# VH-VL binders against q0atu2: the designs that were tried, part 9

Target 1, 119 residues: q0atu2
Amino acid sequence: MLDKKARIRTSREYRNVFEKGKRLSGRFLIIYYVENALDNNRFGFITNKKIGMAVIRNRIKRQLRAIVREYQGQVKNKHDIVLVARAGIGKSSFEGMEKDYIAIMKKAGLFARNANKID
Short names: E, the ipSAE of ESMFold2; O, the ipSAE of OpenDDE; V2, 0.75 times the mean of E and O plus 0.25 times the DockQ between their complexes.

## First folded at step 17 (VH-VL; framework fv_recibokibart)

Design rec21 (at its last look DockQ between E and O 0.70; V2 from the best seeds 0.00; counts 0 for: pae E 7.2 > 2)
Fold by OpenDDE, look of step 17:
Structure rec21 (fold): chain C 119 residues (1-119), chain A 123 residues (1-123), chain B 108 residues (1-108)
Amino acid sequence: as target 1 above (119 residues)
Amino acid sequence: QVQLVQSGAEVKKPGASVKVSCKASGYTFTRYYMHWAKQAPGQGLEWIGEINPNSGNTNYNQKFQGRVTMTRDTSISTAYMELSRLRSDDTAVYYCARDLYWGSFYYEYFDYWGQGTLVTVSS
Amino acid sequence: QIVLTQSPGTLSLSPGERATLSCRASQSVDSSYLHWYQQKPGQAPRLWIYGASSRATGIPDRFSGSGSGTDFTLTISRLEPEDFATYYCQQYDSDPYTFGQGTKLEIK
């Protein structure tokens, strides 16, 4: 699991990302991202009832956290990034989610140029 | 009630620039993304881009990249779209439209539209 | 980009008849991000159906939306004179936003 310091946790922190950041939509994810004044990145996760029951939403959150953790070291520093799960994500595979995450993060220019673990 | 009021019709020469305004009222301007769409005469709709009125951050359709600039003045709740290096196929009605960018809604539909601004490009 | 193809291009019907408008996507689209707009001559588009099947505020129940994947439909059970207009489908499953070319519903 992500360290507490690497997580967006308060409504105010989420609001700041939504109000001041950029957004991009992928197939399964929408990301909102903005530069922060910290020495680390922070990630937030949003799932709504359109995805499915609570057990499904929780599974999706765990999977997204795993994906974010896997590529955390390759993300440009000093960013707050919120991942919003889209309705179709409940029917996607883990690999599908990962592929979408990589694609949207590349489009956003949030990965380091010499990231070797990125497809 | 929510209203988006756009500036008047424009007539431009090829190579010139045009700047269309969209004044918002009846809601908190900075809490909704503003979009712009193009509709050529007798044709369908084409998405141009979006702006976050709070931050000024933009996202453009690649087709218009390099020619379009979206800005806003929060003090008067007004969004602007500037299109440069105009050509004849830029002749169209241009619309502003809003959507909610945060909160409980993630479907991103355009629930309110401006009345449109006709831009005519002719030599 | 995702291309939305609407059919037919023009639909000529009389008041009281049933209208069926099709919107086909070049690839699968999440129904949550497929919307319909109505536009009359000289007017701006107006949100009509959102999330493939939800009526916008003030839209009569004679309008319904359905579909998933690549095939979506807007249905008008019994046409009223005010329903004759052009209808556009729109998606944001993938960037950029795209619209169908529209179906013009005209009086026969």
Scores: ipSAE 0.021, ipTM 0.716, lowest interface PAE 4.4, mean pLDDT 89
Fold by ESMFold2, look of step 17:
Structure rec21 (fold): chain C 119 residues (1-119), chain A 123 residues (1-123), chain B 108 residues (1-108)
Amino acid sequence: as target 1 above (119 residues)
Amino acid sequence: QVQLVQSGAEVKKPGASVKVSCKASGYTFTRYYMHWAKQAPGQGLEWIGEINPNSGNTNYNQKFQGRVTMTRDTSISTAYMELSRLRSDDTAVYYCARDLYWGSFYYEYFDYWGQGTLVTVSS
Amino acid sequence: QIVLTQSPGTLSLSPGERATLSCRASQSVDSSYLHWYQQKPGQAPRLWIYGASSRATGIPDRFSGSGSGTDFTLTISRLEPEDFATYYCQQYDSDPYTFGQGTKLEIK
């Protein structure tokens, strides 16, 4: 459900976030983030084969996209943000992933204070 | 062949600063996070922090925040750690260590280490 | 932060014996981020076991790791003279990343 303009699409775009960005680790997620030169945010998601079978990896991706979509209006613009699933994420609940995402995004300073429904 | 070669031992007085270097070879320096760790005499290892060598972005252990600065020079594939306001309990061997290729997110561990740099703080 | 407590502090054994080294975490650690390093005096640590149970390149199969949650072990089935060293567990699960205080494996 993320708009195509809000997606990190290419390997080069992903590498730019990893090369230039900051890293914050949570219990289930790592986020990498960097300012971009656009007027919008872009999000990327990484779930590698070691997380589980394709069914499990696709479920995790869908859950993370849903979380990002829920809070995207509260995210400060002009950032490329990559969410990397940690090994333990397959045992997490949707609520656990959501709490982890909120905590990391707050620590990163990426939420706009007066537009949130999380405070 | 991956190598991390650190600068030589240093003796410092309390209140001074020390800057330790770590020269990388045998791999693409900017594609791997570099970490620093402290090992006081007869003690275990303590993580100090990390640097993204491409961007220069850092993340420090709170215990060292305010006294540590990590930098790098990509043109000579060298990372640096500077520790200021030295005290006697800063006497230790300091190691640089390479994180796995940062695009490989499943197994995060330190695969190559420098030989260590002894810093002695003595008055 | 996650505190890793290793036991025993010192383990005195002879070549040919079995060694079992314990690492206990103050909070649950995902096994994928629990690692073991070997260090000999005057040398840098060397990666030994990663992801709780996987041997690093070139590590003999007499070394095995196991565990999950808060309880992890490193086992050496038949000690060789070169195995006497200090072993550290390390977690990469939660910032700040921490090491155990080490278990010194020494010749009796």
Scores: ipSAE 0.053, ipTM 0.711, lowest interface PAE 7.2, mean pLDDT 88
ESMFold2 (binder alone), look of step 17: mean pLDDT 92; pTM 0.935

Design rec22 (at its last look DockQ between E and O 0.88; V2 from the best seeds 0.00; counts 0 for: pae E 5.5 > 2)
Fold by OpenDDE, look of step 17:
Formats: sequence, C-alpha cells, structure tokens
Structure rec22 (fold): chain C 119 residues (1-119), chain A 122 residues (1-122), chain B 108 residues (1-108)
Amino acid sequence: as target 1 above (119 residues)
Amino acid sequence: QVQLVQSGAEVKKPGASVKVSCKASGYTFTRYYMHWAKQAPGQGLEWIGEINPNSGNTNYNQKFQGRVTMTRDTSISTAYMELSRLRSDDTAVYYCARDLYWGSYYEYFDYWGQGTLVTVSS
Amino acid sequence: QIVLTQSPGTLSLSPGERATLSCRASQSVDSSYLHWYQQKPGQAPRLWIYGASSRATGIPDRFSGSGSGTDFTLTISRLEPEDFATYYCQQYDSDPYTFGQGTKLEIK
C-alpha cells in the first residue's frame, strides 16, 4: 500500500491536477501530472464505472497501486500524478498494465530513459 | 448551448505566420481540452494538437512540432493556434474542437468550430 | 501511428437503400475509442457515432455502428436525403489521433 503522504485524496487535489497538469494517453492509462510544492510525489487513481463491476474496478486499482509502488523510486520527485484507467484495462494482464505505465511515464519524462523493471 | 466561433479566412505568403482564434461559449472554457484539426482541400482530417485552457499546457502532433503554438486567453474564453513558416501545403481549413470532461471514459470531439480557411500562396 | 482506411472512397446510392461503410485500422483499436463523424460541404464535422456503436445525441436510429479489433462498420438501414455526406472514422486509442480518409456518400 502506498504511504498516505503519497496519495491524492481530496476532490480538490484531483481537480488541481486536472486543471493545472499535463496529460498523456497510453494504451490502458491516461496520466495527468503536475509539479507540486512538496518533497514527495502523490498518486491518484480513477476507474470509471463503465470499466466493470466494483470488484473489477477495485482489482484494477490494487494492481495500479502495486505498479506505482514498485516504480516509485524511479519517478522524478515533486509531482502529483493521476492515473485514469482506460477501456480495455480490465482485459489486460498485470504485465501489460505495467508495460503501459512504464511507457507512458517515460514519454511524459517522469521516468529516466534507462528506467527498467526492478527485479 | 455550446458554441465555438472561429476567426475569419486568412491569406498568407509562404514563410509567414497565421494565428487562428476560437471563441468558446455556453460552457466552462477552462474545464475542457481544446483540440485543433487540419483539413486540406478535398482531403480528410488531421489532428494538430491539444491545449488545456486552464493551465496552457499543450500536446502537439509531431508532424507540426516546432511550427505550431497553441495558446488561450481565459478572460475571453478564446483559444488560439499559430502556425509559422507557412508553406503551400498548409493551405487548409482549420478547426477547433472540444473534447469531453476530464476523466471521461470516452474521448471524442463533441463540438466543433465552423472552421477557418487559411490560404498560402506566393 | 494508427492508419485508418475507409472503403469505399465514394458510395453512390439512392434514398431508401442500405449503406455500409467500412473503416479498417492498421492495428487493433479498442472499440471505445473508435468514432464516426459526418461532414457536409462547407460545414464542420459533427459527431455521429462514438465508441464504435453508440449514436450521438439526436442521431436517428437508422444509423448503427459495429465492429472491433481492426474492422469497423457504419450502417444506414434506409437512406434519407439528408444522409448524403462524407463520413469519417477516427481513433482516440493512441497518439497521434488519426482519421480515416473518409467515405463520400453521394446520391445516385
């Protein structure tokens, strides 16, 4: 589980990211990201009801949180980042989600180019 | 109702720049990304880029990278697209188009401006 | 980038006939991100079908969309005079967003 300090929690915090941030679309994820005034990154997660039942949405959120946690140390600091799940993510494997996350984060310049899966 | 009203037709020389405006009304301008598309005469549509009207952040099609600049004036709910170093193949109708609200499941262009003809000729 | 190829380029039919328009993608596109627009001469495009099969607000039920993967179809069950226009498919699946070259539906 992500540290509480690493979580976007309030509607206002989410709104701030949407209003002030940049966005990029990947295969399974859209990321919205903006610099913050903190010493750490914060992550938010959005899953639309059209993706599936609550159990599916919750599974997706857990998987995305796991991915974010795994690569947290490779992300440039001082950013608020919201992950929006796109259609089809529920049919994707965990590895597929992970690959998409890495790709989109690299494209956004939030990962170092040499960022790789941590074994 | 939602309306996007664009500036009038432009005639430019090669090498010049053109700036097209798109005035939005009927909705909260800063809450929807604004897109721009190109349609050459008798041709299809080409996506140019997008702008977040609230922050001014942009994403451009690589094809136009370095020549296109998208801006906005929130005080008058107006988006702008500037294309520089114009050439003959830039002759086209340019459209602004609104996408859906943040975090929507679907993403598409639900409202379009009426288009602005830009003619580049020597 | 994803290339969308529409066929036929021009479709000549009469009112009352059935029209079938094809959109083929160079790679798989999630149906949620495949859309159709209608455009008449001198006018801006107008959203017509979204998510491959959902009609936009105010679109008559004689219009239907279907397909998945790389093959998508727009069907008009019974053509009305106002239906003659150019139809474009568009993908919002990956950057850059791309459009098909269009199918012009003209009156015979």
Scores: ipSAE 0.319, ipTM 0.821, lowest interface PAE 1.5, mean pLDDT 91
Fold by ESMFold2, look of step 17:
Structure rec22 (fold): chain C 119 residues (1-119), chain A 122 residues (1-122), chain B 108 residues (1-108)
Amino acid sequence: as target 1 above (119 residues)
Amino acid sequence: QVQLVQSGAEVKKPGASVKVSCKASGYTFTRYYMHWAKQAPGQGLEWIGEINPNSGNTNYNQKFQGRVTMTRDTSISTAYMELSRLRSDDTAVYYCARDLYWGSYYEYFDYWGQGTLVTVSS
Amino acid sequence: QIVLTQSPGTLSLSPGERATLSCRASQSVDSSYLHWYQQKPGQAPRLWIYGASSRATGIPDRFSGSGSGTDFTLTISRLEPEDFATYYCQQYDSDPYTFGQGTKLEIK
């Protein structure tokens, strides 16, 4: 579950990830990530107004949160991770976003080695 | 006025290394990714890699991995690209180019340095 | 990696004529990440068209871009003397980010 402890909430927290972190782009998503000093992971989500109206942007955010929640147990701890929706995300399906997320998280080395096979 | 001013032309022998600088002005240096590109004589452009000027984190084109090192000095708003074990086919103009502000919707190179000619000859 | 192939390699035209420059991708590129740069001899590239169809600041409206998928076009409705240069398409969709080999637009 993506509770309050697992959320990036303030502008300063987001800025820290952008300024200190690594960037890795997928087809529909960009992740920014940095090691934090906490015992847990935190996730943030950005959907630009250019992607669509609020209803569409909120749907995309809900879908991304659902994807992150499903795989959060497989993510190595102590990371702040921001997911930025790319322009192409409006053409994606839930399954497309999910596959993209899995691929970029694996490429970033953020999935724990003990997790079950992914894709 | 955003400006990217690169170091002057270099002539090197095979096996040497070269370090090209790119001094930024007119913006907050640490908030924009810096990229480097190669243009061999009579050829098109080839992306070399990128650096986050705040953290120093880099991502290199696999073709250059192992020979390229990108660094920066935030105190003087300057990015560097070092290419080692030079070969004759490294003769090219090398450009720095700025990405857009982090969090921007669009992703493109909006400002470029004037280029640095590196000639590798024996 | 995504290969961008521009055609023609050289386009010889006179001022006042219409120019059509093609950029074809080896796989689909989201138009938001397809860009065009102009480069004159001895100068750095300059951003010209971004997102396939949007003009950069100060670019005259005689320049237009279009296309999607694997086929993209830069059109100059009527050539001015200052438009003779090399034009590169570039994709920022997938790393490694790649450029086309260029179309040299030269005066006939």
Scores: ipSAE 0.212, ipTM 0.757, lowest interface PAE 5.5, mean pLDDT 89
ESMFold2 (binder alone), look of step 17: mean pLDDT 92; pTM 0.936

## First folded at step 18 (VH-VL; framework fv_recibokibart)

Design rec23 (at its last look DockQ between E and O 0.74; V2 from the best seeds 0.00; counts 0 for: pae E 7.4 > 2)
Fold by OpenDDE, look of step 18:
Structure rec23 (fold): chain C 119 residues (1-119), chain A 122 residues (1-122), chain B 108 residues (1-108)
Amino acid sequence: as target 1 above (119 residues)
Amino acid sequence: QVQLVQSGAEVKKPGASVKVSCKASGYTFTRYYMHWAKQAPGQGLEWIGEINPNSGNTNYNQKFQGRVTMTRDTSISTAYMELSRLRSDDTAVYYCARDLYWGYYYEYFDYWGQGTLVTVSS
Amino acid sequence: QIVLTQSPGTLSLSPGERATLSCRASQSVDSSYLHWYQQKPGQAPRLWIYGASSRATGIPDRFSGSGSGTDFTLTISRLEPEDFATYYCQQYDSDPYTFGQGTKLEIK
């Protein structure tokens, strides 16, 4: 699991990201991202009922958290990033989600320039 | 009632710039993304880009990247689209359209401006 | 980008007839992100169907949307005079937003 300090937890924190951040849409994910005043990144995850039943939504969240955690060290610091799961994600494989995450994060320029290759 | 009222028709020379406005009313301007679309005469619709009126952050269609600038004035609930280096094929009706603030439900355009005709001719 | 191809380009029918409009995507599109708009000459487009099958507010029951994957359909069970217009499908399954080229439904 992500470190507690690496998680967006409050509605206000989420709203801040939505209101002030940029958004980019991938096939399975929409990311909202904004710089924070911290020395670390914080991640938030949003799923809705359109994805599927609670069991599915929770699975998706676990998978997304796993992906985020795997690449956490390669993401530029001082960002709040919210991952919104799109409706189609329920039909996606883990690999598909991972590829989408990588693609959208690259598009956002959120990976550190000196980061290891993540293709 | 939600309304999007756009500025009037424009006639421009090639190479010039045009700035179209879209004044919103009947809802909280900053809570919905504003989109712009192009419709050439007798043609279909083409997405130009979007702006978050609250933050001013934008995303543009790559086709228009470098020539389009979207801005907003929250004090008067008005969005602007500026297109530079105009060409004849920029002649079209340009629409502003409202979208949901958070795109995790549906991402469709539920309200549209009346359109602004921009004519580019030498 | 995802290309949406609508067919037919023009559909000529009479009031009272059934209309079937097709929208084909170049790749699979989640139904949640496939929408239809109606546009009449000199007017802005108007949201008609969202999420492939949900009627927008105020849209009559004679309109219905269906489909999944790459094939989507807008059906008008019994045409009314006011239904004659151009209909566009639109997707946002992936960037960028794209529209079909439209089907013009005209009076025969």
Scores: ipSAE 0.143, ipTM 0.779, lowest interface PAE 3.6, mean pLDDT 90
Fold by ESMFold2, look of step 18:
Structure rec23 (fold): chain C 119 residues (1-119), chain A 122 residues (1-122), chain B 108 residues (1-108)
Amino acid sequence: as target 1 above (119 residues)
Amino acid sequence: QVQLVQSGAEVKKPGASVKVSCKASGYTFTRYYMHWAKQAPGQGLEWIGEINPNSGNTNYNQKFQGRVTMTRDTSISTAYMELSRLRSDDTAVYYCARDLYWGYYYEYFDYWGQGTLVTVSS
Amino acid sequence: QIVLTQSPGTLSLSPGERATLSCRASQSVDSSYLHWYQQKPGQAPRLWIYGASSRATGIPDRFSGSGSGTDFTLTISRLEPEDFATYYCQQYDSDPYTFGQGTKLEIK
């Protein structure tokens, strides 16, 4: 489970990432990311009704959170990162989402050689 | 009413550079990604790249990487695309096109500029 | 890179006829990111169909899109004079984003 301080919480925080950040699209995900002024990373997750019914959207959010948790120690600190589920993500497997996340985070240059831990 | 107005036609020599402008009106310029596309005479469209006009961050088609630079001036709601070391096969109409920035799913080009013809000839 | 191949290159039909335009992708494209644009000579492209099947604002019901995977279709149920133009499919699924080479729909 991501720590509360590692979560993007407010509409203003999400808007800042969208307005100031970079965007990269993968097969199932879009990431938006921007440097923050904190000593840690924060993650946000967007799944909307185009994905499917609530049970499907909740499953996808849980899977994305699990993926982010698994790799959070490898992510360069001081970034706000929003993962937006693309419309086709409902057809993906957990492994498919995971591979997509790894690929897009590498393309963004967000994985650190000396990974930071999130407390 | 959303409008994208591009700079006028250009004639250039091989090896020169060209800078095309795209002035936006009728919407909040910094809340929509701007894309550029190339259409050679009688040909289809080719995506060149995109810019976040708020941050200035860019993402280019690898084919144009190293020759294209996209910038903007937010004070006059204008995006720019510069293409350097021009060749004859760069002769084309260049379009700016708006993409939804504050969007989760509508990644498509909803409004386009009128196009700018760039001719590269010896 | 995903290559989109449109067929036929030119489609010659009369007003009132049904038109079927094909777009084939070199690899699978999520239909949510397959779009169609209309372009008339001397004009910029216009968004026509997005997400394979959704009409853009103001596009008549006679236009419909369908397909998935590698095969997508734009259908015009009864051609009107204003429908004669070039149509491009476009994928926004994989960087670099690509367009088909177009189908010119011309009056017979």
Scores: ipSAE 0.037, ipTM 0.704, lowest interface PAE 7.4, mean pLDDT 88
ESMFold2 (binder alone), look of step 18: mean pLDDT 92; pTM 0.939

Design rec24 (at its last look DockQ between E and O 0.72; V2 from the best seeds 0.00; counts 0 for: pae E 9.3 > 2)
Fold by ESMFold2, look of step 18:
Structure rec24 (fold): chain C 119 residues (1-119), chain A 121 residues (1-121), chain B 108 residues (1-108)
Amino acid sequence: as target 1 above (119 residues)
Amino acid sequence: QVQLVQSGAEVKKPGASVKVSCKASGYTFTRYYMHWAKQAPGQGLEWIGEINPNSGNTNYNQKFQGRVTMTRDTSISTAYMELSRLRSDDTAVYYCARDLWGSYYEYFDYWGQGTLVTVSS
Amino acid sequence: QIVLTQSPGTLSLSPGERATLSCRASQSVDSSYLHWYQQKPGQAPRLWIYGASSRATGIPDRFSGSGSGTDFTLTISRLEPEDFATYYCQQYDSDPYTFGQGTKLEIK
């Protein structure tokens, strides 16, 4: 699980990222990201109701959280990052989501220099 | 009553710049990305780029990178697109269009009326 | 980038006939992000079909969309005089977001 202080929790926190942040789209994910004033990163996850039933949406959220947790040590600090599941994510595998996340984070320049060797 | 009203037609010489405006009304300006598209005479549509009107962050089609600048003024709910180093193949109608960012489908639901830019000697 | 190729370029039909417009993508497009727009001369495009198959507000039942992957279709079951226009498919799946070159649906 991600630590409590590494979570975006409130609607105000999410709104700040959507309103002030940059956006990058992948195959299955969109990320929104903005520099924060903290000493750490925070992550948020959105799976809207059109993706599927709550069980399916919760499974996708769990998978995305697991992916973020695995690579969080590679992420440059001081960023709020929201992962938004695209409509087609229900057709993806865990590996597909993971590959998409890595590609987007590299493109955004959010991985530390040595993280470029992630594959 | 969503409206996107664009500035009037312009005639420019090669090498000049043009700045087209798109004034939004009838909705919360900062809730929607603003996009710009080009339609050359008798041709289809080409996406130029997008701006987040709240942050000012932009994302441009690489074809226009280095020549296009998108800005906005939130106090008057207006987006701008400036295209520099104009050449004859920039002659086109330029449209603004909005999408609801963070929405499930993300499509262009409202468009401006278009601005004709003519580049001639 | 994803290239959308529409066929035919021009489709000449009479009112009452059925029209079939094709949009083929150079790589797979999530149907949720495949949209159709109608444009008449001197006017801005208008959203017509979204998510490959859903009609925008106020669009008549005679318009239907279908398809997935690389092949998408817009069908008009019985043409009315007001349906003669140019139709564009558009993908919002990956940037740069792209449009097809259009199919002009003309009378006769």
Scores: ipSAE 0.007, ipTM 0.654, lowest interface PAE 9.3, mean pLDDT 87
Fold by OpenDDE, look of step 18:
Structure rec24 (fold): chain C 119 residues (1-119), chain A 121 residues (1-121), chain B 108 residues (1-108)
Amino acid sequence: as target 1 above (119 residues)
Amino acid sequence: QVQLVQSGAEVKKPGASVKVSCKASGYTFTRYYMHWAKQAPGQGLEWIGEINPNSGNTNYNQKFQGRVTMTRDTSISTAYMELSRLRSDDTAVYYCARDLWGSYYEYFDYWGQGTLVTVSS
Amino acid sequence: QIVLTQSPGTLSLSPGERATLSCRASQSVDSSYLHWYQQKPGQAPRLWIYGASSRATGIPDRFSGSGSGTDFTLTISRLEPEDFATYYCQQYDSDPYTFGQGTKLEIK
């Protein structure tokens, strides 16, 4: 689980990221990211009904949180990052999501090029 | 009604720069990303990039990276696209197009009328 | 990037006929992010079909979209004179967003 400090929790915080942040679209994810005034990154997760039923949405959220947690130490600090799950993500494998996450985070310059799974 | 009104046609020499404007009305300017597209004569459409009018943050097609600059003036609800180091193959009609941020079915629902930019020596 | 290839390049038909336009993607595209635009000479493109199969506001029901994966189709059941134009497919699945090269539907 992500530490509470590493989570975007309020609507205002989410809105700030959407309105002030940059956006990049991957195959399964859209990321919105903006610098924060903290010493750590905060992550938010957005799913909607287009992905599927609540059980699917919740599964996707768990998987995304797992991915974010796995690579958290490799992400540049002082960013609020919102992951928006795209419609096709429900049909994606975990590995596919992970690959997409890595790709877009690298493209955003938030992830080192040699970033890999942290055991 | 939503309207995107672009600046007039431009004639430029190679190596010059051009700045096209797109004035938006009929909606909250800062709530919608603004995209730009290129259409060479008799050719299809090419995505250039997008700007968040609220923050000014941009994403560019790598093909135009380093030559394109997108900006906006929120006080007059106007987006700008500047293309530098113009070449003959930059001759095209350039369109601005609206897109709602954060949408899951993002598409370009409104377009400007287009701006012809001609690059010739 | 995802390349969209439309076929045919030009389609010559008469009013009343059925038109079938193809859009093939170089890789799988989520249908939610495949759109079609109509463009007439001297005019800006106009949103026509979104999400592969949803008609934009004001679009007649003679237009329909279908497809998934790499193959998408725009169909006009019975052509009207005002339908003759160029149609572009577009993917919003991945950055950079790309368009097909277009199919020109012209009067035979």
Scores: ipSAE 0.034, ipTM 0.741, lowest interface PAE 4.5, mean pLDDT 90
ESMFold2 (binder alone), look of step 18: mean pLDDT 93; pTM 0.943

